# Designs tried in a protein design chat: VHH binders against Alpha-tocopherol transfer protein-like (Ttpal). Part 31

Target 1, 343 residues: Alpha-tocopherol transfer protein-like (Ttpal), of Mus musculus (Mouse) (q9d3d0)
Amino acid sequence: MSEESDSLRTSPSVASLSENELPLPPPDPPGYVCSLTEDLVTKAREELQEKPEWRLRDVQALRDMVRKEYPYLSTSLDDAFLLRFLRARKFDYDRALQLLVNYHGCRRSWPEVFSNLRPSALKDVLNSGFLTVLPHTDPRGCHVLCIRPDRWIPSNYPITENIRAVYLTLEKLIQSEETQVNGIVILADYKGVSLSKASHFGPFIAKKVIGILQDGFPIRIKAVHIVNEPRIFKGIFAIIKPFLKEKIANRFFLHGSDLNSLHTNLPRNILPKEYGGTAGELDTASWNAVLLASEEDFVKEFCQPMPACDNLLGQPLLPEGLISDAQCDDSMRAMKSQLYSCY
Below, E stands for the ipSAE of ESMFold2; O stands for the ipSAE of OpenDDE; V2 stands for 0.75 times the mean of E and O plus 0.25 times the DockQ between their complexes.

## First folded at step 19 (VHH; framework vhh_7nfr_2)

Design z1 (from y3 with T104S; at its last read DockQ between E and O 0.68; V2 from the best seeds 0.78)
Fold by OpenDDE, look of step 19:
Structure z1 (fold): chain B 343 residues (1-343), chain A 121 residues (1-121)
Amino acid sequence: as target 1 above (343 residues)
Amino acid sequence: QVQLQESGGGLVQPGGSLRLSCAASGFTFSRYAMSWVRQAPGEGREWVSVISWSGSTTYYVDSVKGRFTIARDNVKNTLYLLMDSLKSDDTAVYYCAKGYDDESYYGYDYWGQGTQVTVSS
């Protein structure tokens, strides 16, 4: 009677596959917190059609449009970022979307300006005193960007470096919600600017810069004050004026050597002594320090390898009207002929 | 034709008050920002105040903050400057100036003839 020892095969306990806790979606970016004063909220309502009660809804609407129409656009979708474009276009969704597209399009189309765009790379421009932001806002709340083209030495660095410095300054300024609502004023001093220097501002560069400022950057330019402009500047301006939208063209003010004309617009207490003000000497070091202190922010924004957007953006995002190379040749020939007739 | 006509200027003692008016015609008044600019004797013109097209936004030079109030009546096509606590330094010709657009707080395309304000003991 052979006792067949029934070897109870203990069935291996099926190790319960631990449900891989899908990594919790990154915490929702801290919700947008408005930093505007009550007065600025009122101003934004009146000038920008910004309604606090609809602000986040409007941002979401723009976000949805970006996702739908431009799903491959490598852009921030943060509330604060999208709000810049809404404010710049008075909460017109279509115009805001177009501005956002142009904003990124400009960066891609001009690698000489936008590659390695950081304050530390622009030390020569910053140290030259080519640009600064005045320490005081004007009574309307606008920062005053002061530009001095005479401080640029063409042998030291190309004109594109000046554009880079201006762009970084604008990027820094637009980080403030106050600046998004109030806008900025530009004060350009052409004292000592030679014809040779002015010639570096060819129609091509001028068109690109104007394109960025009008349709490629989310900032409100409230005024452009020009002081100490040479007589030839009127001719240059006449050439540039057709490329300006009427609204911006009407915001150019030529003061010549008459600082009192400037003071009818900007009070003396915010202007440096160089422009007949009482706010002390023109300081460039303070703004340079602000930009340099923001190095890490700019590196994150401009120095990250753009994801290889595959070749699918073969569609010229630039409206066909800006790329017609053909008409620029005739205007340059006409300008050369007029310059020779004055000698 | 655009016309701006200032009135209400005069002689006042320090600490006194004046109300300036600017009657506007020849344009759609309610579509433009309006400003007051003053010129003291022997000095250049200086910006004083601006008001938006709607009247909801106002700005002032620091020297007049808390003392001056800019206002407008779009039905009457009239700009006002209420001046309280007047000082000797407020002595000037006051000009009404038209902005270029509804949000243009800078630049002027038309000026009034001005009205004289004299603050003297």
Scores: ipSAE 0.866, ipTM 0.942, lowest interface PAE 0.5, mean pLDDT 88
Fold by ESMFold2, fold request of step 21:
Structure z1 (fold): chain B 343 residues (1-343), chain A 121 residues (1-121)
Amino acid sequence: as target 1 above (343 residues)
Amino acid sequence: QVQLQESGGGLVQPGGSLRLSCAASGFTFSRYAMSWVRQAPGEGREWVSVISWSGSTTYYVDSVKGRFTIARDNVKNTLYLLMDSLKSDDTAVYYCAKGYDDESYYGYDYWGQGTQVTVSS
């Protein structure tokens, strides 16, 4: 059988049972089931090189590479989880593996942002209305993540809480296979942003956020629409644009106060009144409710304590005097190496 | 240099049909997503439809779904918009627009001169 076929099922019990033997193991839980529509399967094939007939073999290949090259990496190996990274890197195995390694390294290297990342820890940000996801998707299949820096009052909470809320939202959005294929759109409203407030997002913070989004998170950003930006923003963007990747630089659209320019790209019927649309008042409560309803899922996936070093990778139990310093040290060295890719 | 030239506009009664064409040159047409964008009198421009580089993926603004069909011919380097069941609200200048890359359906780096579509009794 192929390696993928052999690895996808639990072998039946091989031993004859006796009166004192343990019961047979429970059956495997159901595996991955694709939820993409036919149109999205076609889009994924053409844009991401995702071939349904090979999908599970590609996932198994990535899983085998993780086990071989990063045996001490603490990560899910579930089909659905690994598939996110394949999709984000157009099914290039080496690039998907590097993205997975960076994803975990970035989270470990910035605990101020990624520790205890759960909706209930971020109620101040959620209540401020700093960010939301618009209730209607764009007709091209993207959710619109709306950020409003003028809703942030620096004396209420530090800027890192805004960054935490962004990553919390991105983690929820990438659970959707539709979003993994389509990507997202960002609408950033800079109305009322002073130089004092902007200085909190300095080069150090910007480098970390951009680096994680570009090289350490399995999501694709299809457009960034900037509205109401201050005069100096255009000058700053023009200066830094030559140093950005061409594809990402070409996805920033600066509209100023010209809402007609925004509407050329985003239909008015998905936009709230605040941006010249017909979808009613901006609604932040619905997205906050979606996040809060997912509290326990976030706790289970992202808020678990780190396991002890000698249990991190499932090592056989040894008497305390026989635990190899080299094995534990190698695990820490591998994690340190992963962390350096985020800087 | 990139050139986009629309044709096929005209005057039509409500319920009528038109086919718009856009001849493309000066770039590798088959490597880019292409869009139709329209501008009604006194209004800003509004995205209408987009088609992927291969033609397999298409999207439409809600107001034209089921009535308009976008298509492309990568041999002839031509973009089409088949417009059926036209309404007076469809009256606009229709522009052919080139995308920035093969997989983003947002933003436009080159525009045609436009072709007028007028739907009136």
Scores: ipSAE 0.787, ipTM 0.917, lowest interface PAE 0.9, mean pLDDT 83
ESMFold2, look of step 19: ipSAE 0.750; ipTM 0.904
ESMFold2 (binder alone), look of step 19: mean pLDDT 83; pTM 0.851
ESMFold2, look of step 20: ipSAE 0.756; ipTM 0.905
ESMFold2 (binder alone), look of step 20: mean pLDDT 83; pTM 0.845
OpenDDE, look of step 20: ipSAE 0.850; ipTM 0.938
ESMFold2, fold request of step 21: ipSAE 0.765, 0.753; ipTM 0.910, 0.906
ESMFold2 (binder alone), fold request of step 21: mean pLDDT 84, 84, 84; pTM 0.849, 0.848, 0.852
OpenDDE, fold request of step 21: ipSAE 0.865, 0.852, 0.851; ipTM 0.943, 0.937, 0.935
ESMFold2, last read: ipSAE 0.762, 0.769, 0.761; ipTM 0.909, 0.912, 0.907
ESMFold2 (binder alone), last read: mean pLDDT 84, 83, 84; pTM 0.852, 0.849, 0.849
OpenDDE, last read: ipSAE 0.848, 0.843, 0.855; ipTM 0.934, 0.934, 0.940

Design z2 (from y4 with T104S; at its last fold request DockQ between E and O 0.59; V2 from the best seeds 0.75)
Fold by OpenDDE, look of step 19:
Structure z2 (fold): chain B 343 residues (1-343), chain A 121 residues (1-121)
Amino acid sequence: as target 1 above (343 residues)
Amino acid sequence: QVQLQESGGGLVQPGGSLRLSCAASGFTFSNYAMSWVRQAPGEGREWVSVISWSGSTTYYVDSVKGRFTIARDNVKNTLYLLMDSLKSDDTAVYYCAKGYDDESYYGYDYWGQGTQVTVSS
């Protein structure tokens, strides 16, 4: 009677593979909340073709275009960010997309300006008083960016630092939806600017700056007021004017030493005493403090290692027509010779 | 040829009201922002008010806010300035000015001859 010991094969318990809970996608960024007043909504409708009922649809359309046409463009796809470009191009999707592409293209093409772009790195420029934003908006809701090239000392820092400071200021200003709708006014004071100093702003730099302002930055420039410009400025402006779109060219106003001419456009109550206003002394410290307080935001935006976009964007995104270095040399040599012959 | 012709100026007592008109011709009036600018005796010209091409957006200098109303009739090609609660400091020649475009709230390419407003007791 051989007791067949039934070896109970203990079936191995199938370890239930814990479904790796794929980390829940980060919560959808808080939905866009419009901060515009009713008056600004009306203005945006009139000037920008912004329709509140279609705003998010239009943003989504631009987002879809970015994903489709530029899937490797390292850009924010947030509603608020994309809306800057739509507003800057009056909700023309193609123009908004092109502006967005140019916005990033400009940053890549000019590392001297865009590398380590943060307020703390620009303390010398900020402390010089080269630029400020006036404490009051004009009656039209525009911030007034005041620029004083005489405050720049070429031996202290290169002209690119001034451009960096202007760019940071513009980035700070466009964070406001109000500024996106209203735009800005530039007041440039050329009092005390020597020809030598003005010569540092060569055609090459001028072209780059104009390119950024016209087609590489989502801001509406409503006016450029120039005061105390030297006589030679008209000649310089004549050289620059062909590079300006007609709309922007028509927004340049040369006032010379006549502050009353300025006051036909900007009321005295928003202008400092330096420009015949009643708003007190020109203050640069307040705006410097605003920029410096925004250090973390700028570090996050400009100081993060750009992901190595692989070399696949070997196609010059800049239309070849802007990079033709060749013909500008001969015209500049001719102009240098004419400028010297008049002295 | 672009023409701007102001009218409606005159002598008024403090606290009184006036209505200025500017008749526009020689351009598509409805495509341009329009402004009022004034010049007090012995002073420079100062911006007073601007209205968008559609009339939906208006802006004023602080000294006239709540007292002045800018309006336009695009069918009649006419710009208006309703001035209420007039003060002595409102005494000036008032000019109608044409903007460069539909959104041009700065700069002017054409001016009227002006109309005199005198506020005196």
Scores: ipSAE 0.857, ipTM 0.936, lowest interface PAE 0.5, mean pLDDT 88
Fold by ESMFold2, fold request of step 21:
Structure z2 (fold): chain B 343 residues (1-343), chain A 121 residues (1-121)
Amino acid sequence: as target 1 above (343 residues)
Amino acid sequence: QVQLQESGGGLVQPGGSLRLSCAASGFTFSNYAMSWVRQAPGEGREWVSVISWSGSTTYYVDSVKGRFTIARDNVKNTLYLLMDSLKSDDTAVYYCAKGYDDESYYGYDYWGQGTQVTVSS
């Protein structure tokens, strides 16, 4: 009776993998150094399906898909850049690729916001105090992005400058691997928001901003805390709610003027006095300094001229001829068609 | 339908220890992050700790870090808070709270009735 057949399984290599530790992953490529702590590696494995032993394989898979399906897309193919998109989509290759394509498409489709996106171009917004990142992270590892519309005076600059400042800040925040894993929290103080100010954020702008945040930007928003919202906020929220995915909509928490409600979620020791905290006065200067110190990096990454089609192919420039020009034109038409759907 | 029942509170001297339990039913416990939130006399509710669905990731408010340990048993559908080195400032009603999903550690859609912890000589 000693010979009960375990060989009835037709896939012994699969059974061996299910019963034993998986094969060791390939080593990381030269030049990539993961900065995550061991606890964050464990968190990324559980929450994002990031397996450090296979990280290079997953990045290479995404890179190969970009080269095959979007050969003329102007994008970085660096490991660190692609990894942001894998993390934002839980290492689902198809969803990460779509996010990458949408990221570039949204930026190209809204040059009023995304052209010349650098800190020195936004000093009026930075000096107004409309937006900051709180100096202390929440104990759960999220930076708190603080938005204060009462600091905006419409005659000083248009609402699109505020939107530019938000995306500038998001681009800086997502450079951190810790933020890629943990996500961010938004604290929006709607004190003093009038119908006049609210009318600048109409349905078309709301659709663009929300669409980019949900489907065109590799960032994970864990909570949106709304404080001091005026009675008209129900109208504002009704405009944006149809554009929100259900999971994201459930992360909006409206506290009114009841700071105890806010403090249930955010500890007072990371909050400034303005929001009932013990971390001192609201500090906008530190974040502005972080952004301004990054000026050259932003110029290099986001303020360069769009490359010519021959640069995208990596081929020598062919002599003037219909075939070379036709390929470039056809590829640009196909890319515009795909990128136009980023909304 | 969702039900969270806390137990294990009581009176304890400063420096003492308590173990809180929260029995969960009416949902798939292992799909959600779970939190402890407390309410001191005359104050609002304050987040204390959160634990991921698997138990591998934990976070604590600074005032309890190093003294409290959150744990879960997904077989028994039970959340725990092991409280050591208790201080008078820890006196509060402690609530078990369910998160909205497995990915966010913020916000609570269901609460228990709470269990009183009193730290006094």
Scores: ipSAE 0.768, ipTM 0.910, lowest interface PAE 1.0, mean pLDDT 83
ESMFold2, look of step 19: ipSAE 0.738; ipTM 0.902
ESMFold2 (binder alone), look of step 19: mean pLDDT 83; pTM 0.844
ESMFold2, look of step 20: ipSAE 0.734; ipTM 0.901
ESMFold2 (binder alone), look of step 20: mean pLDDT 83; pTM 0.844
OpenDDE, look of step 20: ipSAE 0.857; ipTM 0.941
ESMFold2, fold request of step 21: ipSAE 0.757, 0.767; ipTM 0.905, 0.910
ESMFold2 (binder alone), fold request of step 21: mean pLDDT 83, 84, 83; pTM 0.841, 0.847, 0.844
OpenDDE, fold request of step 21: ipSAE 0.851, 0.839, 0.849; ipTM 0.936, 0.929, 0.935

Design z3 (from y2 with S31N; at its last look DockQ between E and O 0.74; V2 from the best seeds 0.74)
Fold by OpenDDE, look of step 19:
Structure z3 (fold): chain B 343 residues (1-343), chain A 121 residues (1-121)
Amino acid sequence: as target 1 above (343 residues)
Amino acid sequence: QVQLQESGGGLVQPGGSLRLSCAASGFTFSNYAMNWVRQAPGEGREWVSVISWSGSTTYYADSVKGRFTIARDNVKNTLYLLMDSLKSDDTAVYYCAKGYDDETYYGYDYWGQGTQVTVSS
């Protein structure tokens, strides 16, 4: 009677694969909170066609367009970021999208300006006093960007460094919703600017800068006041004017040496003594400190390795009409000849 | 032809009030920002106030803020400046000035002849 020992094969307990809790998607960025005053909301409604009740819908519409038409565009899709472009284009979705595309296109097309773009890399420019933002807004709520080309020394750093400093300043200013609505004023002082120095602003650089300001950056330029411009400036301006949209061209005000003309537009109480104002001496250190304090923000935005956008953007996003290199050579030769004939 | 005609200026005592008017013609008044600018004796022109095309947005120089009110009637093509609590320093020729467009609050393409405001005891 052979006792067949029934070896109870203990079935291996199927280890329940712990469902890897997919890390919860990072909490939705805190919803957009509008910081605008009632007066600015009213202004935004009037000037920008911004309707508070539709603001987030409009942002979502732009977001959807970006995802659909430019799925490989490495851009922020945050409400606050997209809203800059909507405001800059008066909530025209197509124009806002185009501006956003151009914004990134400009950054890619000009590596000399946009590579390693941070305040600490621009200390020489900042310390030169080439640019500053005045401590007070004008009565219309606009920050005044003051530019002094005479402070630039060509032997110290190339002209591209000045452009870099201006761009960083604009990026800092546009972080404010108030600035997005109000826009900015530029005050350019050409006192002491030599012809030699002015010649560094060739047509090529001028075209690029104008392109950025008009169609590549989400800011409203409300006025450009020019003071102490040399006589030749009219000639230079005549060269630049064809590249300006009519709306922007009409916002250039040449004051010459007549500070009263300036004061008819900008009150003395916001202007430094250098421009006949009562707001004290022109201070560059305060704005430099603001920029330098924002170093980390700029490093995050400009110094991160651009993901290798695979070569699929082989289509020149720049309309072919701006890159026709060919006709600029003849106009430059003609301009060199005219400049020599006036001496 | 664009025309701007100021009126309502005069002699007033300190603390008094005055209402200026500017009649506009020769352009679509409702499409442009409008400004008041003043010139004191021996001084340059000083910006005083601007009003948007719709009248919904207004700005003032600090010197007149809280005392002056800019307004417009787009049906009547008329710009107004209500001046309260007038001071001696408000003595000037007041000019109506047309802006370049609906949202440009800088620069002027047309000016009126001005109206004299004198604040004296």
Scores: ipSAE 0.829, ipTM 0.922, lowest interface PAE 0.6, mean pLDDT 88
Fold by ESMFold2, look of step 19:
Structure z3 (fold): chain B 343 residues (1-343), chain A 121 residues (1-121)
Amino acid sequence: as target 1 above (343 residues)
Amino acid sequence: QVQLQESGGGLVQPGGSLRLSCAASGFTFSNYAMNWVRQAPGEGREWVSVISWSGSTTYYADSVKGRFTIARDNVKNTLYLLMDSLKSDDTAVYYCAKGYDDETYYGYDYWGQGTQVTVSS
């Protein structure tokens, strides 16, 4: 309560123009409004180190770090967007910043997957029934992402379309604050998958997809339940396992054809009859409708023209956890391709 | 090295109450979520309830919600299941189960021997 002054501040920023000659700008839109229930606030505090009283201070700290350390990175700085990265890294600022940088680097470096990423571009995948999200959450709060590789016919569309549908679905799911706190569960049905079909998801693509999910996407995967896997699945998993962090590898649960084993984790009342449940038949149409209803949001968020290319050239981005001469070269080639498309 | 020992099972009449205990040793109990899982005669194992490391977050299968209460005592390294309003459908062997890591409520890497609960009139 310092300084006594009779002069009113007229602000030098308006000295060349009087305040009454310009209309006031519209007020800023409302900031972040938390939608978590009391129980989820407690869970986020204990599991993610999220303290509601400091949440916006922590978001501001991350925003300041982005502006200081990556001033040319084209990214949203909205509270809700940045909060996803803090939650995915338990409010560790440095790890959240690296995740944000990797998130954008991955999108710029793999245009076959991330270019024109919107539901209407993926109708073949959506109509095939390759993936869906079950309508009932598990009692522990997780959505169940159901993946059915046998529904994919390679002559109908390339495997990159399946990968695009997965990332489209994950982008939709992480809009939910409940999902940001609880994470997701994956149920993968390998019925009818041959070595020939599985070979399309080889080590190169597996490394990219798994690396992005672990180090370049702000989502928590709590369990992966594998059912109906063929006897040769041990060989298939051996191709994938070197790219998994130990903690994630320990979350793969192989049930074979034993539905009782699956039901030990996922209650029958949230599962469709195809997996021994009581929740009716598997429905892929409802999730497809949810995605298609979000078309405009995806176009606005992910299908806008690229930023000015000198920002992309100033500090080419390399996703964390993908460091190698091959990964670095792949990132630079994709970045340069994006630059040509930018102009 | 990890050991989970259930106790407190027995015969009880419908509508009765029972308290199960699970003594834990060989790991740092207070760092992990803990589960109860049950197996009825001739059936597979069914998840019943989970409690977070601190005890502040709990989840229940729909079949037991409102009747069962999971609790833990991190000083005594003991997990509890307080069962009320018991039904014949609750007849099962009840297992205490440890999860794989400190961040998931799914999957179980160590199990107790189980304790029999029989609800019969």
Scores: ipSAE 0.662, ipTM 0.876, lowest interface PAE 1.7, mean pLDDT 83
ESMFold2 (binder alone), look of step 19: mean pLDDT 85; pTM 0.859

